VH-VL binders against Protein DJ-1 homolog C (DJ1C). Designs and how they scored, part 1

Scores and structures below are computed, not measured.

Target 1, 167 residues: Protein DJ-1 homolog C (DJ1C), of Arabidopsis thaliana (Mouse-ear cress) (q8vy09r84to250)
Amino acid sequence: KKVLVPIGYGTEEIEAVVLVDVLRRAGADVTVASVEQKLEVEGSSGTRLLADVLISKCADQVYDLVALPGGMPGAVRLRDCEILEKIMKRQAEDKRLYGAISMAPAITLLPWGLLTRKRTTGHPAFFGKLPTFWAVKTNIQISGELTTSRGPGTSFQFALSLAEQLF
Positions, changes and structure headers below are counted from each chain's first letter, unless a header gives other numbers; Kabat numbers aren't used for antibody chains.
F stands for the ipSAE by ESMFold2-Fast; E and O both for that by ESMFold2, at different seeds; each is averaged over both directions (binder to target, target to binder). V2 = 0.75 x the mean of E and O + 0.25 x the DockQ between their complexes.
[cut] marks letters that were taken out.
Atom coordinates printed by the task and the answers are left out, and those that the model quotes come from them; centres of patches stay.

## First folded at step 3 (VH-VL)

Design a01 (from I01 with heavy chain N52D; framework fv_inotuzumab)
Fold by ESMFold2-Fast, scan of step 3:
Structure a01 (fold): chain C 167 residues (1-167), chain A 120 residues (1-120), chain B 112 residues (1-112)
Amino acid sequence: as target 1 above (167 residues)
Amino acid sequence: EVQLVQSGAEVKKPGASVKVSCKASGYTFTSYYIHWVRQAPGQGLEWIGGIDPSGGSTTYRRKFQGRVTMTADTSTSTVYMELSSLRSEDTAVYYCAREDYYDSSGYDYWGQGTLVTVSS
Amino acid sequence: DVQVTQSPSSLSASVGDRVTITCRSSQSLLHSSGKTYLSWYLHKPGKAPQLLIYEVSNRFSGVPDRFSGSGSGTDFTLTISSLQPEDFATYYCQQSYSTPYTFGQGTKVEIK
């Protein structure tokens, strides 16, 4: 099972690290990709995160799951990556799994049009930005191919849910 | 067998409120959205809004914002639509309709309709 | 808001005729999931509307084979291959791509 976890400057460390760790322990082939110009990025709390590859190397790859960590400005960095946007839109069109936690649903997926007709949760501070009809206040929400979650405190639950869906 | 059964016809004066019910049976109530659609005499179908019975989340067409309230009672599998400050232009048949929770394949089942007449 | 427009507003036809109704949306109804959220309904006075076609071309359970839907993006068509007496009704297209959901203005199919 191939998994993509993109990171950028200001990515929330707990969300990214828990995603990678839990999915690798479950047996997934996880690629951590930087949306920046270099492999090392500074997370939202100042931790140095090292990617396996630049996102440009992932443009033509097919993933069984793409899981987005949040954080500010990390979610904005991911949003502004055209390569990642194309990967995510292809993921949704092909009915392959994707997920987003914390800031990522409202800040990253919503502008890309990937929350339309999807039941979604996210970070409490940004919950009001989610589509009103489809927004839910659950810790984990599975809506077809999309799994969303609230924040760092739900990171293990989020990652475990994705692992269960992959295997 | 899936059924949506609505309350009976209402006659109201301008300025009053009306509350129409839609009772669901034959399926898992919280797995489907319920929408409300109306048809005024000589007019087409008009979407009013919808509700998620599992969480109570609602969305309304802007022109009804502030006048419409949708609620769901999971213990009786019933959705309500209340429309306030009624005007003669609100005279219409009001329908509830079911939409799949994950993927909309259209409104597959409809209530029989409730005629609301607003006249002085 | 996504608007949908139907053409024609009305038409006269005889039993056995082929009838075509068109629907145009103000923007693409193709969702990232690959589905296109466009449905067709039949409505008769005194009765609830009935779903005929969902996701452009899928016939709802129990709907006769004479009804078919086609199209993509912003342009959609409902075809009745051989009109029957019970088909004299008003037809509506609907987008459920995004809220607010919107219906076309309707096409009334009347006996010639």
Scores: ipSAE 0.053, ipTM 0.654, lowest interface PAE 5.3, mean pLDDT 90

Design a02 (from I01 with heavy chain S31D S57Y; framework fv_inotuzumab)
Fold by ESMFold2-Fast, scan of step 3:
Structure a02 (fold): chain C 167 residues (1-167), chain A 120 residues (1-120), chain B 112 residues (1-112)
Amino acid sequence: as target 1 above (167 residues)
Amino acid sequence: EVQLVQSGAEVKKPGASVKVSCKASGYTFTDYYIHWVRQAPGQGLEWIGGINPSGGYTTYRRKFQGRVTMTADTSTSTVYMELSSLRSEDTAVYYCAREDYYDSSGYDYWGQGTLVTVSS
Amino acid sequence: DVQVTQSPSSLSASVGDRVTITCRSSQSLLHSSGKTYLSWYLHKPGKAPQLLIYEVSNRFSGVPDRFSGSGSGTDFTLTISSLQPEDFATYYCQQSYSTPYTFGQGTKVEIK
């Protein structure tokens, strides 16, 4: 099972690290990809995160799951990555699993048009940006192929849910 | 068996408000969205809005914003649609309809309709 | 807002005839998930509307095989292969791609 976890400047460390660790422990082949110009990025709390590859290497690869960590400005960096946008839209069109936590649903997925008719949760601070009709105030929400969650405090629940869906 | 049962016909004066109920049975109430659709005499179907009973979150057609309020009572499995500042052109049959919230498959079950007449 | 236009507004046909109704949306209804959110309904006076077809071409449970839906993007068709007396009704298409959801203006089918 192949999983993509993209990271960028300002990615939330707990969300990214928990996703990678839990999914690898579950037996997934996890690729961490930088959306920046280099493999090393500084997270939202100043921690240095080292990616496996640059996102350009992933442009034409198929993943069983793509899981987006949040953080600011990390979610904005992910949103502005055209390669990642293409991957995510292809993921949705193929009905393959994808997930987003914290800032990522409202900041990254919503502008890409990937939340229409999806029941979604996200970070409370950005909840007002979610489509009101589709929004839910749960710690985790599964809506078809999309799983969303609230933030660092729900990271393990989010990662475990994705592992369960993947296997 | 899935049923949506609506409240009875109402006659209101212009400027009044009307509150129509839609009681659901035969399924898990919070697993489906409820939408409201109306049909005025001689006109087609018009979407008013919808509610997610799980969180009470709503979306309305802009034309009705400020005049319509949808609420859900999970203890009675009932959705309400309240329309205020009634005008004669609000005379219509109002329907509630169910939509699967995981995968929209259209409105699979409908209430029987509630005739609201607005006259002076 | 996404608009939906039906044609014709009305038609008359004999029992056994093939009937086609068309629906055109102002924008593509193809979602990034690969689904196209276009449904067809049958409505008779004094009764609630009934779902016939969802996601362009899927028949709802209990709907006779004579009803079929087709199309993609912005152009959609409902076909009744052999019209029956009980098919006298007004037919509506609906987009649920985005809010506000919108219905076509309706097509009245008169038998005979």
Scores: ipSAE 0.063, ipTM 0.623, lowest interface PAE 5.2, mean pLDDT 90

Design a04 (from I01 with light chain S96Y; framework fv_inotuzumab)
Fold by ESMFold2-Fast, scan of step 3:
Structure a04 (fold): chain C 167 residues (1-167), chain A 120 residues (1-120), chain B 112 residues (1-112)
Amino acid sequence: as target 1 above (167 residues)
Amino acid sequence: EVQLVQSGAEVKKPGASVKVSCKASGYTFTSYYIHWVRQAPGQGLEWIGGINPSGGSTTYRRKFQGRVTMTADTSTSTVYMELSSLRSEDTAVYYCAREDYYDSSGYDYWGQGTLVTVSS
Amino acid sequence: DVQVTQSPSSLSASVGDRVTITCRSSQSLLHSSGKTYLSWYLHKPGKAPQLLIYEVSNRFSGVPDRFSGSGSGTDFTLTISSLQPEDFATYYCQQYYSTPYTFGQGTKVEIK
């Protein structure tokens, strides 16, 4: 099972690390890809995160799951990555799993049009930016191929849910 | 049998508020969204907004923002739509309608309609 | 917001006629799930609207097979193959792809 976890400057460390570690322990082949110019990025709390590859190496790869960590400005950096946007839209079109936690649903997925008719949760501070009619106040929400979650405090639950869906 | 039953006709003066109810039966109330649609005399159907009874999340058409409030009471399987600061242009038949968001069947069941007349 | 435009606004027809009503959306109604969120309703004065067609071409339970829907992307059609007396009514298309949900302005099918 192939998994993509993209990271960028300001990515939330707990969300990214928990995703990678839990999914790898579950037996997934996890690729961490930087959307920046270099493999090393600084997370939202100053932790150095080291990617396996630059996102440009992932443009034509097919993943069984793409899981987006949040953080600011990490979610914005992911949003502005055209390669990642194309990967995510292809993921949704092919009905393959994807997930987003914390800031990523409202900041990254919403502008790409990937929350239309999806029941979603996200970070409480950005809940009001989600499509309010379909927004739910749960710690984790599965809506077809999309799983969303609230933040660092729900990271383990989020990652376990994705592992369960993947296997 | 799925049924949506609305409260009776209302006559209000301009500036008043009206609260219309829609009582659901025959299905799991929290599994379906309820929307409100109106038709003014000589006009077409106009979407007002909708509510997710599971969490109370709402969305409203821009022109009604600030005047409309939708609420759901899960203990009675009833949705309410309250419209304030009534004008003569609000004279219409108001319908509630059910949507299965995930199964995408459109508005498969409708309430019978409630006539709200605003006159001075 | 996604706008929906119907044509014609009215038409005159006789029992047994084939009737075609069109609906155009300002953007594609195709969702990533592969579903297209366009529905058709029949409405008569004094009655609640009735669902005829959902997801472009699926006939709702109990709807006669003379009613059919077709189309894709932004252009949609409702066809009544052989108009019956009970079919003289106003017809509305609706996009339920995104909020605010919007209805077409309606097409009144009148006796010729």
Scores: ipSAE 0.022, ipTM 0.632, lowest interface PAE 6.5, mean pLDDT 90

Design a05 (from I01 with heavy chain N52D, light chain S96D; framework fv_inotuzumab)
Fold by ESMFold2-Fast, scan of step 3:
Structure a05 (fold): chain C 167 residues (1-167), chain A 120 residues (1-120), chain B 112 residues (1-112)
Amino acid sequence: as target 1 above (167 residues)
Amino acid sequence: EVQLVQSGAEVKKPGASVKVSCKASGYTFTSYYIHWVRQAPGQGLEWIGGIDPSGGSTTYRRKFQGRVTMTADTSTSTVYMELSSLRSEDTAVYYCAREDYYDSSGYDYWGQGTLVTVSS
Amino acid sequence: DVQVTQSPSSLSASVGDRVTITCRSSQSLLHSSGKTYLSWYLHKPGKAPQLLIYEVSNRFSGVPDRFSGSGSGTDFTLTISSLQPEDFATYYCQQDYSTPYTFGQGTKVEIK
């Protein structure tokens, strides 16, 4: 099972690290990809995170799951990555799993049009930006191929839900 | 038999408010969204907003935000649309219409319409 | 906002004529689920609008087979293969892809 976890400057450390650790422990082949110009990025709390590859190496790869951590400005960095946008849109078109936690639903997925008619949760501070008919105040929300979650405090639940869906 | 039955015609003065009802029958009320659409004389159809009766979540077209309120009463299977600060240009026939969240993108059943006239 | 524009705004036709009405959206209405959220409605004076076609090409129950929808992405058409007396009406396309949901301005089909 192949999994992509993209990271960028300002990525939320708990969200990224928990995703990677839980999914690897479940037996997934997790690739951590930097959307920056180098493999090392500084997270939202100042922790240095080291990616396995640059996102350019992932452009033509097929993943069983792509899971987006949040954080500021991490979610904005992911949003502004054209390669990642293309990967995520292919994920949705092919009906393959994708997920987003915390700020990623509202900041990253919403501008890409990937929340339209999807039941979605997200960070409480950004919940008001989510589509009204489909916004749900739950810790974990599965809507077809999309799984969303609230924030660092729900990271473990989010990762476990994704692992359950993969296996 | 699926039916949406609306309240009767209203005549209001400018500045007043109007509350139109839409009573649903023949289906599971909380499994469908209800939208409100109006048509002013000589104009086309205009979407006002919609409500999810199961949770009460609403969305409104920007120009009506602050003047329109949609509510749902699950015990009577009735949706209400209240429009305040009425102006002459709010004179229109107001329709409620049903949308299936998962299975249909179209508004498959409509109320008969309620004429709201705003005049001095 | 996603806008939809119809053409023509009106047309004159005779019973038995083939009629086509077009609708163009300001952005693609194709959803990640593979569905395209465009519907067509018939509206007659004094009556509620009536759903004809949903998801571009699916005929609603009870709608005669002379009505058909086609298109993809941003360009859509409604075709009436042989116009009947009851078909003189105003037709509207609608996107319910994204809120606010929008209708085209309408196409009035009137007697020639």
Scores: ipSAE 0.013, ipTM 0.578, lowest interface PAE 7.3, mean pLDDT 89

Design a07 (from I01 with heavy chain Y33W N52D; framework fv_inotuzumab)
Fold by ESMFold2-Fast, scan of step 3:
Structure a07 (fold): chain C 167 residues (1-167), chain A 120 residues (1-120), chain B 112 residues (1-112)
Amino acid sequence: as target 1 above (167 residues)
Amino acid sequence: EVQLVQSGAEVKKPGASVKVSCKASGYTFTSYWIHWVRQAPGQGLEWIGGIDPSGGSTTYRRKFQGRVTMTADTSTSTVYMELSSLRSEDTAVYYCAREDYYDSSGYDYWGQGTLVTVSS
Amino acid sequence: DVQVTQSPSSLSASVGDRVTITCRSSQSLLHSSGKTYLSWYLHKPGKAPQLLIYEVSNRFSGVPDRFSGSGSGTDFTLTISSLQPEDFATYYCQQSYSTPYTFGQGTKVEIK
């Protein structure tokens, strides 16, 4: 099973590292891709994270799961990556799994139109900004192909849920 | 009564770090975000970032990324903002403010402010 | 980033006057939920800012009804129908539609 985890400047370290570690332990083939010009990015708390490839190498790849960490400005960096946006829109159109945690649902997925008719949780400050009918206060929310989660404190629950869905 | 009480004024030299506290009372601490806003002399209000006390998630304005760290201690209902590598332009009054995460209705309650002066 | 601009930067008024302050955002602040994330604050030297209006037109609890907000999309207005002595202050609009949250540059209301 192939999994993409994109990272950028200001990505939340716990969310990214837990996603990669848990999914690899579950047996997934995880690719960490930088949306920046360099493989090494500085996370939201100053930790240096090293990607496997630049996102440009992922443009034509098919993934069984794409999982987005949050963080600021990490979620904004992911949002502004045109290559990643195309990958995610294709993921949704093909009904393949995708996930987003913390800032990523409201900051990254919402502007791309990928929360339409999806029950969604995310960072508490942004519940009011999510589509009111579809926003849910839960640690983990599965809505079809989309799984969302609240933040660093729910990172293990999020990653384990995604691993279970990859069977 | 909802109250946010900040630590006292600080005078620091360039290159030092400062850590300002914001102690909350009168409400469920984990139900609201705490944001930090500053005002430099003669300038307007500038948003720095915010923290979710329930999970420790943070969001920062990009220009402060790498210099600012926000933390929350749920046992004392206190949020901290630490700003490192201080410069003279960091001289400002720093405010903590509460945001309702269900409604995002603006900052309904504010701390009294902490003056941080950076000078040699 | 979404920017907000206020006008005027300052104005002089007398007690009893009607005061109007305008705020313009670089992008629409209307969210898909139907909410518009624009707030107004009053700030006096030596005191913390205080919330007056949230979601364009809703008065915060305890705020006198002489304060009203209006507008939609990118253009917003704060009106004080009959200025009182305690209203001489600086006023700020704020967008909280997207991070980074941004404030207008402020409007100082001075005694004439």
Scores: ipSAE 0.007, ipTM 0.480, lowest interface PAE 13.0, mean pLDDT 87

Design a09 (from I01 with light chain H31Y S33E; framework fv_inotuzumab)
Fold by ESMFold2-Fast, scan of step 3:
Structure a09 (fold): chain C 167 residues (1-167), chain A 120 residues (1-120), chain B 112 residues (1-112)
Amino acid sequence: as target 1 above (167 residues)
Amino acid sequence: EVQLVQSGAEVKKPGASVKVSCKASGYTFTSYYIHWVRQAPGQGLEWIGGINPSGGSTTYRRKFQGRVTMTADTSTSTVYMELSSLRSEDTAVYYCAREDYYDSSGYDYWGQGTLVTVSS
Amino acid sequence: DVQVTQSPSSLSASVGDRVTITCRSSQSLLYSEGKTYLSWYLHKPGKAPQLLIYEVSNRFSGVPDRFSGSGSGTDFTLTISSLQPEDFATYYCQQSYSTPYTFGQGTKVEIK
């Protein structure tokens, strides 16, 4: 099972690291890809995160799951990556699993049109600002092939849900 | 005391538009979704769509897309449903109903209903 | 779209009877958080529909305890343990698992 976890400047460390660790322990082949110009990125709390590859190397790869960490400005960096947007839209079109936690649903997926007709959760600070009819205040929300979650405190639950859906 | 109060009955000709209001009171207006449901004579309940008054985002049943518009006025705690290009099949009682966005899933309070009659 | 079908379309009953209405969804209504998005409503001519049960089995405030809901996944039941005169009405199940929200076709409970 192949999984993509993209990271960028300001990615939330707990969300990214928990996703990678839990999915690798479950037996997934996890690729961490940087949307920046280099493999090393600084997370939202100043931690250095090292990607396996640049996102440009992933443009033509097929993944069983793509899982987006949040963080600010990490969610914005992911949103502004055209290669990642195309990968995610392909994921949805092919009815393959994708997920987003914390700020990623509102900041990254919503502008890409990937929350249409899907019940979603996200970061509490953005719950009232999300212009979405389907926002729900739950720790984990599965809506078809999309799984969403609230933030760092729900990261382990989010990753476990994704692992359960993969296997 | 939670209340949803709707505007009065309307009689319209085919091709006209109708705008029904639903005024909310007794709760925080932006903390609940408002949905619209109708019942045509001899038919069951049919979901039309809903609106999140916080931000104004909407979702509509496919058959009404392009004919229905839902809006919310936060200053008056009022939701509106406008249905255009009316047909005789649109004759129905239209209800607004409240849904808790903290995941309660039921329509706990309903408006009294508005009869819309479409006839020549 | 998630389809919801009720059975029966109508039934005749007497005061004091136990009444059972079933509702079947085309797919599971269970979300990962453990909640199942299935509600039951009572509707009488000239009045707004009234919520009876939400999340399969939770009785709404003020609803008499003769009304109960049960079920899981795709199969759900509304039971009225001892029918009262005010219970002659049409009953609807509703899924709010995904948009569009859908109602069953209704079950009319009539005087025998």
Scores: ipSAE 0.015, ipTM 0.555, lowest interface PAE 6.5, mean pLDDT 88

Design a10 (from I01 with light chain K35E T99L; framework fv_inotuzumab)
Fold by ESMFold2-Fast, scan of step 3:
Structure a10 (fold): chain C 167 residues (1-167), chain A 120 residues (1-120), chain B 112 residues (1-112)
Amino acid sequence: as target 1 above (167 residues)
Amino acid sequence: EVQLVQSGAEVKKPGASVKVSCKASGYTFTSYYIHWVRQAPGQGLEWIGGINPSGGSTTYRRKFQGRVTMTADTSTSTVYMELSSLRSEDTAVYYCAREDYYDSSGYDYWGQGTLVTVSS
Amino acid sequence: DVQVTQSPSSLSASVGDRVTITCRSSQSLLHSSGETYLSWYLHKPGKAPQLLIYEVSNRFSGVPDRFSGSGSGTDFTLTISSLQPEDFATYYCQQSYSLPYTFGQGTKVEIK
């Protein structure tokens, strides 16, 4: 089972690290890809995160799951990555699993048009920017192939849910 | 048995406000959206807006923005729609309707309707 | 906004007739999850509308099997295989793919 976890400047460390760790422990082949110009990325709390590859190496790869960590400005960096946007839209079109936690639903997925008629949750600070009618205030929400979650405090729950759906 | 029961008919003067209630029973109130739809005499069905009772999130059709307010009272399983600055064109039967956003779409259950007449 | 148009606006039919009503949306109603958010309703004066078909072809609980829905993308059809006296009514299609939700203008089925 192949999984993509993209990271960028300002990615939330707890969300990214828990996601990678839990999915690898579950037996997934996890690729961490940087959306920046280099493999080393500074997270939202100043931690240095090292990606396996640059996102450009992932453009033509098929993943069973793509999972987006949040953080600011990390979610904005992911949003502005055209390669990642194409990967995610293809994921949705092919009915393959994808997920987003914390700020990623409202900041990254919403502008890409990937939340239409999806029951979604996200970070409380950005709840008002979600498609409000379909937004829910739960810790985790599964809507077909999309799973969303609130933030760092729900990271383990989010990752476990994705692992259960993947296997 | 799922039921949506609406308040009774109202007669209002132009410029007034009306508040229509929709009381739900027979299901978990916060698991379904409630929408409001109206039909003016000789016209078709018109969507006004909806509310998610789990948290109170609302969405309104643009032409009603600023005039309509939807609220939910979870303690009584009741949704309200208030329409202000009433005009003669607002004369219509107003319906509440339930939407399941998890397993099925469409308005599976409807209130009986409330006639609102706006006349001088 | 996604617009929905019905054809015809009205038709005359006799009990036992097969009736077909069409509905066209201004854009595809197919969601990435595979569902197509198009519903059909029956409406009679003095009564609330009644759901007949949801997600193009699924008959709602208690709806007679003479009612069927079909279609995909932007083109949809409601068929009544053999009209009964209680079927003389106005029929509406509705898209719930995107907000604001919109209804077709309605098709009135009248006795011939």
Scores: ipSAE 0.050, ipTM 0.636, lowest interface PAE 4.6, mean pLDDT 89

Design a12 (from I01 with light chain S39Y; framework fv_inotuzumab)
Fold by ESMFold2-Fast, scan of step 3:
Structure a12 (fold): chain C 167 residues (1-167), chain A 120 residues (1-120), chain B 112 residues (1-112)
Amino acid sequence: as target 1 above (167 residues)
Amino acid sequence: EVQLVQSGAEVKKPGASVKVSCKASGYTFTSYYIHWVRQAPGQGLEWIGGINPSGGSTTYRRKFQGRVTMTADTSTSTVYMELSSLRSEDTAVYYCAREDYYDSSGYDYWGQGTLVTVSS
Amino acid sequence: DVQVTQSPSSLSASVGDRVTITCRSSQSLLHSSGKTYLYWYLHKPGKAPQLLIYEVSNRFSGVPDRFSGSGSGTDFTLTISSLQPEDFATYYCQQSYSTPYTFGQGTKVEIK
């Protein structure tokens, strides 16, 4: 099972690390890809995170799951990555699993049009930016191929749900 | 059985506000959106907006933004639509209708309608 | 906004006639999930609207098989194969692909 976890400057460390750790422990082949020009990125709390590859190496690859961590400005960095946007839109079109936690639903997926008619949760501070109609106040929400979650405090629940869906 | 029961007819003066209720029964209230749709005399159906009772999140048609407020009371399984600054063109029958928000099968059940008349 | 245009605005028919109503959307209503968010409703004076067809072609529970829906993308059709007395009503198509949800202007089916 191939999984993509993209990271960028300001990615939320707990969300990224928990996703990678839990999915690798479950037996997934997890690729951590930097959307920046370097493999090393500084997370939202100042931790240095080292990616496996640059996102440009992932443009033509098919993943069973793409899981987006949040964080500021990490969610914005992911949003502004054209390669990642194309991967995610392809994921949705092919009805392959994708997930987003914390800031990522409202900041990253919403502008790409990937929340249309999806029941969605996200970070409490950004809940008001979600499509109001589709927003739900739950710690984890599965809506077809999309799974969303609240934030760092729900990271293990989010990652475990994705692992369960993948295997 | 699923039922949506609305409050009775209202007659209002221009500039007043009206609050219409829609009481749901026969299903899990927080599992379905409630939308409001109106029909003015001689006109077609017009979508006003909707509310997610799980959390109270709302979406309104732009022309009603600032004049319409939708709220949900989970303890009584009731949705309210309040329309302020009433004008004569707001005279219409107002309907509530439910929608399954994940597996949308359209508006499968509707309230009976509430006539709101705005006259001088 | 996604608009839906319905035609004709009215038609006159006799019991037993085949009636066809069309609906065109300003953009595709096909979602990435594979579902197409287009619906048909029946509305009679003094009554609430009733769902007839959901997701283009699926008949709602209790709807007679003389009602059928078809189409894809932006062009949709409601067909009544053999009009019955209770079918004289106004019919509306509706999209729920995106907000604001929009209805067609309605087609009034009246007795000839």
Scores: ipSAE 0.018, ipTM 0.613, lowest interface PAE 6.5, mean pLDDT 89

